# Designs tried in a protein design chat: VHH binders against Shikimate dehydrogenase (NADP(+)) (aroE). Part 3

Target 1, 275 residues: Shikimate dehydrogenase (NADP(+)) (aroE), of Thermodesulfovibrio yellowstonii (b5yj55)
Amino acid sequence: MITGKTKIIGIFGDPIEHTLSPLIHNEAFSYLGLDYCYVAFNVKKDKLKEAVEAIRALNIRGVNITVPHKETVIQYIDELSDEVKNIGAVNTILNNEGILKGFNTDVNGFILSLKDEGISMKNKNFLILGAGGAAKAIVYGILKEGGKVYIYNRTPSNALAIKEKFKKFGFIEIVEMDKSVTEKIDVIVNATSLGLKKDDPMPLNPELIKPEHVYCDIVYPETPLMREAERIGCKVVGGIGMLLWQAAFAFKIWTEVEAPIEIMKKTLNKLLTKD

## First folded at step 5 (VHH; framework vhh_7uia_1)

Design s37 (from c09 with S31H S57N)
Fold by ESMFold2-Fast, scan of step 5:
Structure s37 (fold): chain B 275 residues (1-275), chain A 121 residues (1-121)
Amino acid sequence: as target 1 above (275 residues)
Amino acid sequence: QLQLVETGGGLVKPGGSLRLSCVVSGFTFSHYEMAWVRQAPGKELEWVSSISGSGGNTYYEDSVKGRFTISTDNAKNTLYLQMSSLKPEDTAVYYCARGKYYYGSGRFDYWGQGTQVTVSS
């Protein structure tokens, strides 16, 4: 039941209609008896400043930020976590009595999505495909866990920008895409949006994937390359785990209570089986 | 229904210039690498140049660097190859091709019919 006492959490993005976040968070609030309500807001690029000010004006407890606002929103926030300062992207805002603080829960979301599947990161070689906001969070997380990053992007300047930004945190090298590029790799990560649309090309030639590789994809629920990696015999980690864990960390930031992981996971499973 | 149609081929004197065009239909440029690939008489297919679907990156075979320029007009769904300082060894059938994978690999899944470029007196 929503009352005058209910605290509001939101998500800002465009498009927003198909977001799973409201269903995950609202079930978690209901399960724990927390008087919160999570609502999705479609926010166009030219309305982002007004939407952020509405957090203060409406006394909204906090919001998630998604595509295309994760980088642009930073200019409208009062305080930034150290990881946001290092990455340059925000996915979570906390409103503490009118002071807006920005966080990035994609970092720990990625880390725990792999750890939950039994994959250690320390001293492992990761091939990262992509150079966007998700790639930055993933690279930062891998380096902080003691992993080694090999990055490829079709625009060399984008890969170089990531290397220059993160080289102080650990091992990062730019690679060329050839037949040998994956021979030294333990984990291949698609950090692009390729696979969200039916007609998207596959990010990588499947011939470069061997059964001994772990294949990770930030896209969910399943992509053609994920299916091909499974056929080859790889352990496959999909984007649903990162979605789950980033939500769990955001939940704790707003509520100061540990997220009910099993309830969130159960909710996601129901959403994926009821087409 | 996916279609690539090349135009602009023809006869050119050594040192001359020529612009090839490839009009694309049935798919979106932004997610695909587009390439020009040529085949000289009695030779294998030779990759000439490629451009990212966003138009951000261009790549060239060493023998054409500084002489050829690849570009796209996304509004017109058209790929171009501007050729200058043409040499007899540039004589070939030039094919417009779509990359099969987003990252790496010289594999192409759709090809145009080809357009003949002949460099001679």
Scores: ipSAE 0.021, ipTM 0.463, lowest interface PAE 5.3, mean pLDDT 87

Design s38 (from c09 with K100R)
Fold by ESMFold2-Fast, scan of step 5:
Structure s38 (fold): chain B 275 residues (1-275), chain A 121 residues (1-121)
Amino acid sequence: as target 1 above (275 residues)
Amino acid sequence: QLQLVETGGGLVKPGGSLRLSCVVSGFTFSSYEMAWVRQAPGKELEWVSSISGSGGSTYYEDSVKGRFTISTDNAKNTLYLQMSSLKPEDTAVYYCARGRYYYGSGRFDYWGQGTQVTVSS
């Protein structure tokens, strides 16, 4: 039952219609008897400032931030966690009496999503596609775990900026997207939003993927390239695991209560059979 | 309602210049690799140039390097090909095409109707 006492949590993104976050969090609130409601808001790029100000104006407890806002939102936040200062991207905001604090739960979300699937990161070669907010969190997480990063972005200056920012944390090199680029790679990671929209192009030519690769995609529930990687014989790690673990960390930030991870997993598994 | 509409073709003398335009609708322009592909009379399709939607990485066929410039105006959803120092061998129908993969030189999945460029004295 939603009443005048219910605390609101939201998610800001574009597109937003297919997000699973409201169902995951609302089932967790219901299970624990917490008087919270999680809602999705489609926020266009030109409306982000107004949306962030609405957190204060409407006394919203906090929000998740997703594509395309994770970097641009930083300028509107009062306090940043150390991870955010290192990465330059936010996925979680807490409103503490009008003071907005930014966090990045994608780092540990990504790390745990791979560990939960039995994938070790130490001394493994990762190819990262993308240079946005999710890519920065993923790169930082891989380097923190002793993995090696090879990054590709169509704008060479964006790839160079990421390399210069993160080289102090570990091995990071810029690659060209040629026919041999994946031959030295253990894990291919799509860290772009490509696959969220029905008409999106695939991030990568499937001919570059071999059965020995692990294919990882931050998009959920399943992208065309994930299906091709599975057909080729790869171990495939979808965005669902990262969604689950980042949500669990965000839940604790807002509620100060440990997330019911088993209930969140059951809810995600049920949702995957609906669509 | 996916649509690619080319304009700007015509008859030009060797050494001349033309600017081709392709107006795009029905998809998120900046998310795709966009390309110009040409077909000379009696020959196969030849890729000419590509541009990324995200920041202007550009690629050219060796025969057009230094003479042609590909660019976009994302606010107008328009792809351009500025052609200079035109040669008789540049005579072809020029097609605007959408890339099937975001990264790399993947196969093209949508094409415009084409615009004729004739270089003749």
Scores: ipSAE 0.034, ipTM 0.350, lowest interface PAE 4.5, mean pLDDT 86

Design s39 (from c09 with K100L)
Fold by ESMFold2-Fast, scan of step 5:
Structure s39 (fold): chain B 275 residues (1-275), chain A 121 residues (1-121)
Amino acid sequence: as target 1 above (275 residues)
Amino acid sequence: QLQLVETGGGLVKPGGSLRLSCVVSGFTFSSYEMAWVRQAPGKELEWVSSISGSGGSTYYEDSVKGRFTISTDNAKNTLYLQMSSLKPEDTAVYYCARGLYYYGSGRFDYWGQGTQVTVSS
């Protein structure tokens, strides 16, 4: 029940209509008896500054930030976490008495999604497909956990930019997409948006995937390449885990209470099986 | 009997437009990524643009984004590259290529002979 006492948490993005975040967070609030309400706001690029100032003006507890605002929003935030300073992208803002602090929970979301599946990162070789905002968070997380990064992006300059930015944190090398690219890899990560559209090509040729590989995809609920990796015999980690854990970490930032992971998982499962 | 044949190259002034065509035989587009790759004199091969076999997804090198448009006509087994706002830096031999792998492959198993594009006043 929403009342005059209910605290508001939001998400800013464009498009926003299909976000699963409101249902995940609102079920968690309901389960724990927390008087919060999570709402989605479609925020156009030319209205981002006004939307951020509305956090203070409306006394909103905090917001998630998604595409296309994750980089642009940084200029409007008072304090940044170390992850944000290093990555250059924000997905979570906390309003603490009018002081806005930016976080990137995609880092912990990725790390925890793999750890929850029993996958360690230290000294493991990761092939990262993509060089966008998600790829930056993933690369940073892997390097901080002691993993080794091999990165491929169709636009080589974008991969080079990531390598130059993150090489101080650990091992990162740019690779060519050839027949041997996966031979020394332990974990393959699709950090592109390929698989969201019905007509998208696969981000990698399945012939390059072997049963000993772990296949990880940031896209959810299931992509054609995830199905192929499973058929080949790989352990597959889908984007649902990253979505879940980034939400759980953001929940704790806003509420200072541990997220009810089991309830969030049940909510996601229900949403993803609905016709 | 796989063949890719490019046409449409030529001399054009800066700011001009050209349309390249690649007629393909011996396979169907729906199963392959198709690409345009160029090589300027004395330079390495540079990927320009790709299109998925379904034609639903297109990808571009940053320097050509907004100026070039890749498309297919599956009924005619033809790949196109519509080039506009051409710059002297676009001067190169343009190759039509079939992707060896899906998106991100960077590698191609069949190439056309190439067509020369020269941008000068």
Scores: ipSAE 0.000, ipTM 0.212, lowest interface PAE 12.2, mean pLDDT 85

Design s40 (from c09 with K100P)
Fold by ESMFold2-Fast, scan of step 5:
Structure s40 (fold): chain B 275 residues (1-275), chain A 121 residues (1-121)
Amino acid sequence: as target 1 above (275 residues)
Amino acid sequence: QLQLVETGGGLVKPGGSLRLSCVVSGFTFSSYEMAWVRQAPGKELEWVSSISGSGGSTYYEDSVKGRFTISTDNAKNTLYLQMSSLKPEDTAVYYCARGPYYYGSGRFDYWGQGTQVTVSS
């Protein structure tokens, strides 16, 4: 039951209609008896400033930030976590009595999604495909855990920008897509949006994948390259884990209560098997 | 060596109660999620309940909520599952499991041998 006492949490993005976050968080609130309600708001680029001010005006407890606002929103926030300062993107805002603080839970979300599958990062070689906002969070997380990054992007200047930004945190090298690029790699990570649309090209030639590789994809529920990696015999980690763990960390930030992970997982599994 | 040893299973009538125990060695609870997971004949593993090492929070599958209670005795390094109002549908092998992370994972790195619970109709 929503009442005058219920605290509101939201998500700002465009498009937003198909977000799974409200169902995951609301089920968790219901399960724990927490008087919160999570709602989605479609916020266009020209309305972001007004939407952020509405957090204070409406006394909203906090919000998630998603595409296309993760970088642009930073200018409207009072305090930033160290991860945000280092990465340059926010996915979570906490309103503490009118003071807005920005966080990036994608970093720990990625780290825990791999650790949850038994994958260690320290001294492991990662091939990162992509150079966007997700790639920045992933690269930062891997370097923070003592992993080594090899980055490929079809536009080399975008990969160079990431290398220059993050080289102070650890080993990062730009690679060319040739027949040997995966020979020294332990984990391949698709950090691009390739695989969201049926007609998207694969982000990597499957011939470069060996059974000994771990294949990780931020896209969910399943991509063509994930299916090929499974056929080859790889350990495959999909984007559902990152979605789950980033949500769990955001939940803790807003509520100060540990997220009910098993309930969140059950909710995600139910939503993804609807068809 | 890390070990989890379950005891307390058996045959019980519908409406009855059982307490399962899991004695652990080689680690402490505070660094891990501890869970009970069950498997009914011919079915997949089903998570039943978890207890968080970080905050002492407890979580339950909807079908057992209000009937089962998970707890720990840190001095005895023992995890418990108190089961009440047992139903034939609760018939399964019950496993004690360790999760490597504070929040739980649905993925567990060490398991006990399992203890059989049979609820006769």
Scores: ipSAE 0.000, ipTM 0.152, lowest interface PAE 17.7, mean pLDDT 85

Design s41 (from c09 with K100H)
Fold by ESMFold2-Fast, scan of step 5:
Order: C-alpha cells, then structure tokens, then sequence
Structure s41 (fold): chain B 275 residues (1-275), chain A 121 residues (1-121)
C-alpha cells in the first residue's frame, strides 16, 4: 500500500508511456518489502531544469533519466561519478539529502547483457551505429573490456566527436557505410533509437549482415532489423538484457540493497510474452 | 570460511516429495537474495526459486509454482526447498546460490556443489 511514508523514485523522458521500468522496479520493491514506488514522468526538453529541481522540492529519492535528457541533465546535477565525467551522459540520479549525484548504469548494463549471452568483448571488432548518449556508454564499456570500436553515424561530425573523446581508452575508428563495412566486424550494435517507431528507417542495410555476425540492438522488444538478423542466422541480442541489468545497478544505487535479478527477469519475461 | 552445502537429494517416484537443505556460513543472509537453480541432463541452468533475505518474500518459476516452497531458517543459516508432486521433468542437479550481480556474466557469486534429484519409477 502507498502511504505518506512511501519513498518515490521516478523516470524522466519523452516519450515515456511505454517504459517497462516501473513494472520491473515496483515488483522488486514488493518482493523485498521495500516501501518505494517507481513512477514515470513525461518531461519535455524545455522543462528538464524544473523537473530536476522538483527532485529536491518533492524529496524524491532518485530518478532514471532516458531519451532525450541523458546529456542535457548533467548541467543540473551537483556531483558526477567518474564514469559520467568520462562518458558525458547520465541515466541515474540519487538524491542524498538535497545533493543530486549522477551515475551511468548503461555501461555495466550493456556489458552484462552481452556476457549473460556468452559474448566476450576482448579483442572483438564492434560496429556501433549511432553517436548519442547510449552510444557513448556502449563505446566506453567496449573499450574498457578490451574490445575494438568502429563507429558510423549519419552525421560524421558526431562520430568524430566520439572518437576524439574515447580514443584515449582504446581502439576506435570511424567507418564509411559501404559494401565492405561489416567484413571485419564480429558484433554489430544498433545504439540509435531507430526501431522505436514503426516508420523508422533501418539503421543498417540487412544485405551487410552475415550469419557469422552477432547482432545487438538497444531497442526493445523487437525491431525489423533484429528480425532480419535472426532470419539470416545471426545470434541476436535485444535491448531487454541491457534494460534488466541497468535497472539492477540503479536499484542498488537508490536502495543500497542488491537487486533481486531473477525476480526482475521473471517480471520482464512475463510482460513480453503478452502482446 | 564462506560455504554453501546442499543435502536432501535422492531418488523418488513421480508424485513423491523431497526437502533440499542448504547450510550457509561466512556471510549475512539478510544482505543477499538466495536461490535454487537446477540443471537437467543436456540442458542449460534453469532458475527455480528465490527468497529475499531482507523481506522474506518468495518467487517461483511457473512450472514449480504450487508444488515447491522456498524458505529460510535464519537462526540455523539454512535455506530450504520443499518439493512436492514431483515429476520426471524435475530430474536435475539442484544448486543453492547466493545472488550477486557484480561478478562476470553470472547472477550468482557463490554456489554449492549441487545435489542430484532423480524422479523415476
């Protein structure tokens, strides 16, 4: 039961209506007997500053930050983890007695989503599609695990900015979208939001995908390109694993209690087996 | 030091019951999720049930709901799995595991040696 003692955790994004985060976290709180409630807030770009100040004003315990706010939110936060300082994106805020601290749990979320599927990163060639907040976390994670990054973005200057930012952590090179772009690639990662809307163009021509590739997509539950990769015979890793693991790390930050991973996974699987 | 030791496995006929026990030492129950995970011959590891040390709440895989009961005795540092209405499909090695998501690709950082449950006529 929600009472005057219940602590609030939220998520800020736009659009937000279809987020699975409230269901995952609320089931975990119920399972552990924690008096928390997780709620979604649609926050437009021009209202982000006011929304962040509301964390203090309403004594909200913390929030997740999602598209399109992960980079813009940094200017409104008091303290940043070293990871955030390196990446330049936040997905988790903790309110510690009015002091807001920013974290990025997408890094370990991505790493564990691949490891949970038996995919190693060390010395593997990754093609990253995209240059947004998720792409920065993913690139950082791959480089720290000893993987090699090849990055493509429709706007070349955005890819160049990522290369210059992360080249000190490992191998990263910009690629052109041509017939040979995937020939030396082990893992293809869609780190764009393409696939969230039915009319979105595919982030990559399916003709460039071979059965030997692993195809990874941060979008969930399933994209047209994920379906094509599966038809071609690839190992496919969807965005559900990253959603699960980033949520588990955020849960620990807010509650200081280890997340009930199997309960979160069971809840997520149950939600995705109903159309 | 830190150990998880399972007992209680054995051969049982379909419809029978068994109680598995896991004695833990070297850590505090209330700080961790405790779980039972099984592996049938030639199959992958399958999560069966979990219990929160903090709240004492329980969760089950759909195939065992209503037939299996997970519980703890904190005074004895012991995790239990009461198995009823056993089916041949429940034949597996059952592992006691401590939940911790920091280490590698596994959700569990410490495991017992496993105990064999065989359901056959």
Amino acid sequence: as target 1 above (275 residues)
Amino acid sequence: QLQLVETGGGLVKPGGSLRLSCVVSGFTFSSYEMAWVRQAPGKELEWVSSISGSGGSTYYEDSVKGRFTISTDNAKNTLYLQMSSLKPEDTAVYYCARGHYYYGSGRFDYWGQGTQVTVSS
Scores: ipSAE 0.000, ipTM 0.335, lowest interface PAE 13.4, mean pLDDT 85

Design s42 (from c09 with K100W)
Fold by ESMFold2-Fast, scan of step 5:
Structure s42 (fold): chain B 275 residues (1-275), chain A 121 residues (1-121)
Amino acid sequence: as target 1 above (275 residues)
Amino acid sequence: QLQLVETGGGLVKPGGSLRLSCVVSGFTFSSYEMAWVRQAPGKELEWVSSISGSGGSTYYEDSVKGRFTISTDNAKNTLYLQMSSLKPEDTAVYYCARGWYYYGSGRFDYWGQGTQVTVSS
């Protein structure tokens, strides 16, 4: 029951209609008896500044930020976390008495997704496929946890930009896609959108995957390459875990209460399997 | 139950060394950033150092770089702060804190009781 006392949390994006975030967060609020309501707002690029000011004007507790606003929103925020300063993207804003603070919980989402599956990052070799916003968060997280990054992207200049930005935090090298590229790798991470569309090519030739590899994908619920990695005998970590853990950290930022992970996970599983 | 229990504080002479320990329980220690935060007499809270859950990354406030070392023993669920070349300006109550977010965010959800470190002759 929504009342005049209910605190509002939102998400800004375009398009926004198909976001799973309201269902996940509202179920968690209900489960814990927290007087919050999570709502989606379609915000076009030319209205982002006004939408951010509305956070103050309407006393909204906080918002998630998604495509296409994650970089552009930074200029409208008062305080930024270290990971935002280093990555250059925001996915979570907290309104603390009119002071807007920006965070990037995708970093936490990736790291805890792997830790929840028993995968350590320290001194492990990661092959990162892609050089977009997700790749930046993932690379930053791996380097901060003491992992080593090998990065491939079809546009080499984008991979070079990531290397130059993050080389101060740890080991990062650009690789070519050849027959030996996975030989020294412990974890393969698809940080591209390949697999999201039915006709997408696989981000990696399955012949390069061995049972000893861990295969991780930001795409969900399941991609053809995830299925092939499972068939080969790999431990597979899908994008659902990253989605879950980034939401859990955002929840904690807004409410200061631990997220009910199992309830959020149960909600995601229901949304992704049947009506 | 979540607990952070600090030990190792005390009186030490300038130039001396001291090791603080923080034993934690009730959560998966290796999944969280751990930090040391201090409050000197008449001053605001000052972040001192952080360590990643894996122990692979460490961060320090500029004034303590080269003098302080943060470390963890994940098997013992223990966070350490090895302090060397101590100065009177290091006099403060030192708090062990659990971060639920990445470094410098100022987002800590559980704190120890604090342990007093006094540097004087």
Scores: ipSAE 0.000, ipTM 0.165, lowest interface PAE 13.6, mean pLDDT 85

Design s43 (from c09 with Y101F)
Fold by ESMFold2-Fast, scan of step 5:
Structure s43 (fold): chain B 275 residues (1-275), chain A 121 residues (1-121)
Amino acid sequence: as target 1 above (275 residues)
Amino acid sequence: QLQLVETGGGLVKPGGSLRLSCVVSGFTFSSYEMAWVRQAPGKELEWVSSISGSGGSTYYEDSVKGRFTISTDNAKNTLYLQMSSLKPEDTAVYYCARGKFYYGSGRFDYWGQGTQVTVSS
């Protein structure tokens, strides 16, 4: 039951209609008896400042920030976590008595999605496909855990920007897509949006994938390249784990209560199999 | 508790067809990737086909593409493998297997007992 006492949490993005976050969080609130409600808001690029001020004006407890606002929103926030300062992107805002604090839970979301699957990162070689906001969080997380990054992006200047930003945290090299690019790689990570649309090209030639590779994809529920990696015999980690764990960290930031992971997992499974 | 039971195997002539069924209990398979894996006499396990929990994605081993079709009936918790244009090299024990949802495929945690398919003239 929503009442005058219910605390509001939201998500700002565009497009927003297909976000799974409201269903995951609201089921978790219901399960724990927490008087919160999670709502999606379609926020156009030219309305972001007004939407952020509305967090204070409407006494909203906090919000998730998604595409295309993760970088632009930083200028409107009072305090930033170390992850945000290092990455330059926010996915979670907490309103603590009118003071807005920005966090990036994608970092620990990615780290835990791999650790939950028994994959260690220290001294492992990662090939990162992509150089967007998700790639920045993933690269930072890998370097923080002592992993080594090899990055490829179709636009080389974007890969160079990531290398320059993160080289102080650990090993990062830019690579070209050639026949040997995966030979020294332990884990391949698709950090692009390729695979969301039916006719998207594959982010990597499947001939470069071998059974000993681990294949990770931030896209969910399943991409054509994930299926190819499975056929080849790879251990495959999909984007659902990262979605789950980033949500769990955000939940704790807003509520100060540990997220009910099993309930969030069950909710995600139901949402992804309804169609 | 959790059980996968395969049926539909048997003896068939080259060029023939068979439909394998796998009835699952103790979980709803629409929440998991499901797969068919086979083992020919004296050989290693070979992955044959997978279907995503949503049913939206199917994939096949190259040797069976165009001949085999994987499908599900979510209301009956049943996975199917329709096999056509069968060849002697398709002779194997066929296993139904469950994938880890968050792992994607390539990692199967529960298996059925297997059903024998023999293709001979």
Scores: ipSAE 0.000, ipTM 0.116, lowest interface PAE 16.7, mean pLDDT 85

Design s44 (from c09 with Y101W)
Fold by ESMFold2-Fast, scan of step 5:
Structure s44 (fold): chain B 275 residues (1-275), chain A 121 residues (1-121)
Amino acid sequence: as target 1 above (275 residues)
Amino acid sequence: QLQLVETGGGLVKPGGSLRLSCVVSGFTFSSYEMAWVRQAPGKELEWVSSISGSGGSTYYEDSVKGRFTISTDNAKNTLYLQMSSLKPEDTAVYYCARGKWYYGSGRFDYWGQGTQVTVSS
């Protein structure tokens, strides 16, 4: 039961109606007997400042930040983690006695999604497709773990911006899309939104994928290219793992308690399983 | 040719133990989540347990947690379910299933033939 003692956690985004985060977190709170409630708030771009101030005014324990606010929210936060300072995006805010602290759990969410599947990053060659906010967190995570990044984006200036920002952390090079682009690659990562809409073009020509590649996609639950990679014989890692692990790290930031990974995964599996 | 073949089912008394085995062929075993799913006569399929391809992460339905243990032997291409403290309500056909890493609809794409477990005195 929600009472006057229940602590509130939220998520700010637009659109927000289809977010799975409330279902995952509320089930975890219930399982552990934690008196928290997670709620979604649709926050339009012109209302973000007011929404952030409401965290203090309403004594909200913390919030997740999602599209389109991850970069613009930084200006309204008091303290930033090193990850946030390095990548320029926030997905998690903690209200610690009126002081708002910003974190990015997508970095460790991506790292743990691959480690949980037995994929090491050190000295491995990654091809990153895309140069948006998710790509920045992923690139930073790979470089932090000692991986090597090759980046492609349809808009070359966006790939150049990422290279200039992250070259101080490790190996990053821009590549052209040609017949040889995947020859030296161990892991292919789709960090674009391609695959969300019917009739989206594939982010990569499937002919460039070989069984020895690992194919990773941030889109969930399943994309056409994920299905093709599986048919080819690749190990495939979907976006559900990253969703799970970023939520688990945010949970610990707000509650100071380890997330119940088993119940979170079970909840996601139930939500995504057909009748 | 892709196959999952379960063995080890049988009749056991309440409180007893049983070990199920599933031998797989035709795919990279360590690249997939593997699962045990059961079905009692006239009831829906019930997920029992899963293990990640790395073998590092295991997951259990609450009703079997602490009683069942899932494990793999990658050298033998074999998935196991060690069942202890068996109850009459554990009576079901147990299926070995190959999971998809992306957890989409149809998250299990290949199933074994099933092995019958009957808990009765």
Scores: ipSAE 0.012, ipTM 0.276, lowest interface PAE 9.2, mean pLDDT 86

Design s45 (from c09 with Y102W)
Fold by ESMFold2-Fast, scan of step 5:
Structure s45 (fold): chain B 275 residues (1-275), chain A 121 residues (1-121)
Amino acid sequence: as target 1 above (275 residues)
Amino acid sequence: QLQLVETGGGLVKPGGSLRLSCVVSGFTFSSYEMAWVRQAPGKELEWVSSISGSGGSTYYEDSVKGRFTISTDNAKNTLYLQMSSLKPEDTAVYYCARGKYWYGSGRFDYWGQGTQVTVSS
């Protein structure tokens, strides 16, 4: 039951209607008997400043930040974690008595999503498609784990900015999209928002994918390229794993208790089997 | 070809035990999340349990937790559901199912034909 004592946690994004975060967090709160409620807010780009100020005004305990706000939101936050200072993207805000602190739980969320699948990152070659907020967290995480990054982005200046920022942490090179770009790659990661909309183009030509590749996509529940990678015979890691683990870390930031990962996973499994 | 074949169902008394088996072929077993899903007469499909392909993370519906155990034998390409302390409400057709991705993306993509479990005195 929601009462005047219930603490509110939210998520800001656009689009937001299909987010699975409220399902995962609310079931976890219920399971642990925590008096919190997680709600989704559709926040347009021109309303982000007002939405962030509402965290203070409404005494919201904290929020997740998702596309397209992860980079833009930084200017409205009081304190940043060291990871955020290195990455330049926020996915989690904690409101501590009116002081807003920004975190990035996508880093460890991505790392654990692959480690749980038995995928080692050390000395593996990753092709990263994209150069936005999620891409920055993913690149940082891979380099931190000793992986090698090859990055492609439609806007070359964005890829260059990422290379210059992260080259001190490890191996990162910019690539052109040609017929041989995937030959030396172990893991392909779509870190773009392509696949969120029905008419989006594929982030990569499926002809460049071979059964030996691992295909990873941050978009959930499923993209056309994920279906093609599966048909080709790849191991496919969807965005749900990253969603689950980043949520677990954010949960602990807001509540100061360990997330019940088992319950969060159970909630997703129930959703997937209901007609 | 890809196939999931369930066995081990049957009639059992309340408090009894059964072990369901699902033999799979046509894919690398350890690369997929595997699940048991049941359907009681006149009811919706109900997820029962899942096991990760990577390392034995297991998940259970609240009503079966502590009574059912999901496991795999990768050498035999077999998924198991050990059911103990069975109750009349566990009566259902039990399906073996393959998840597309470890955490699941939108649906299970392959299902067995099901095996009937009846718990009755």
Scores: ipSAE 0.010, ipTM 0.401, lowest interface PAE 9.8, mean pLDDT 86

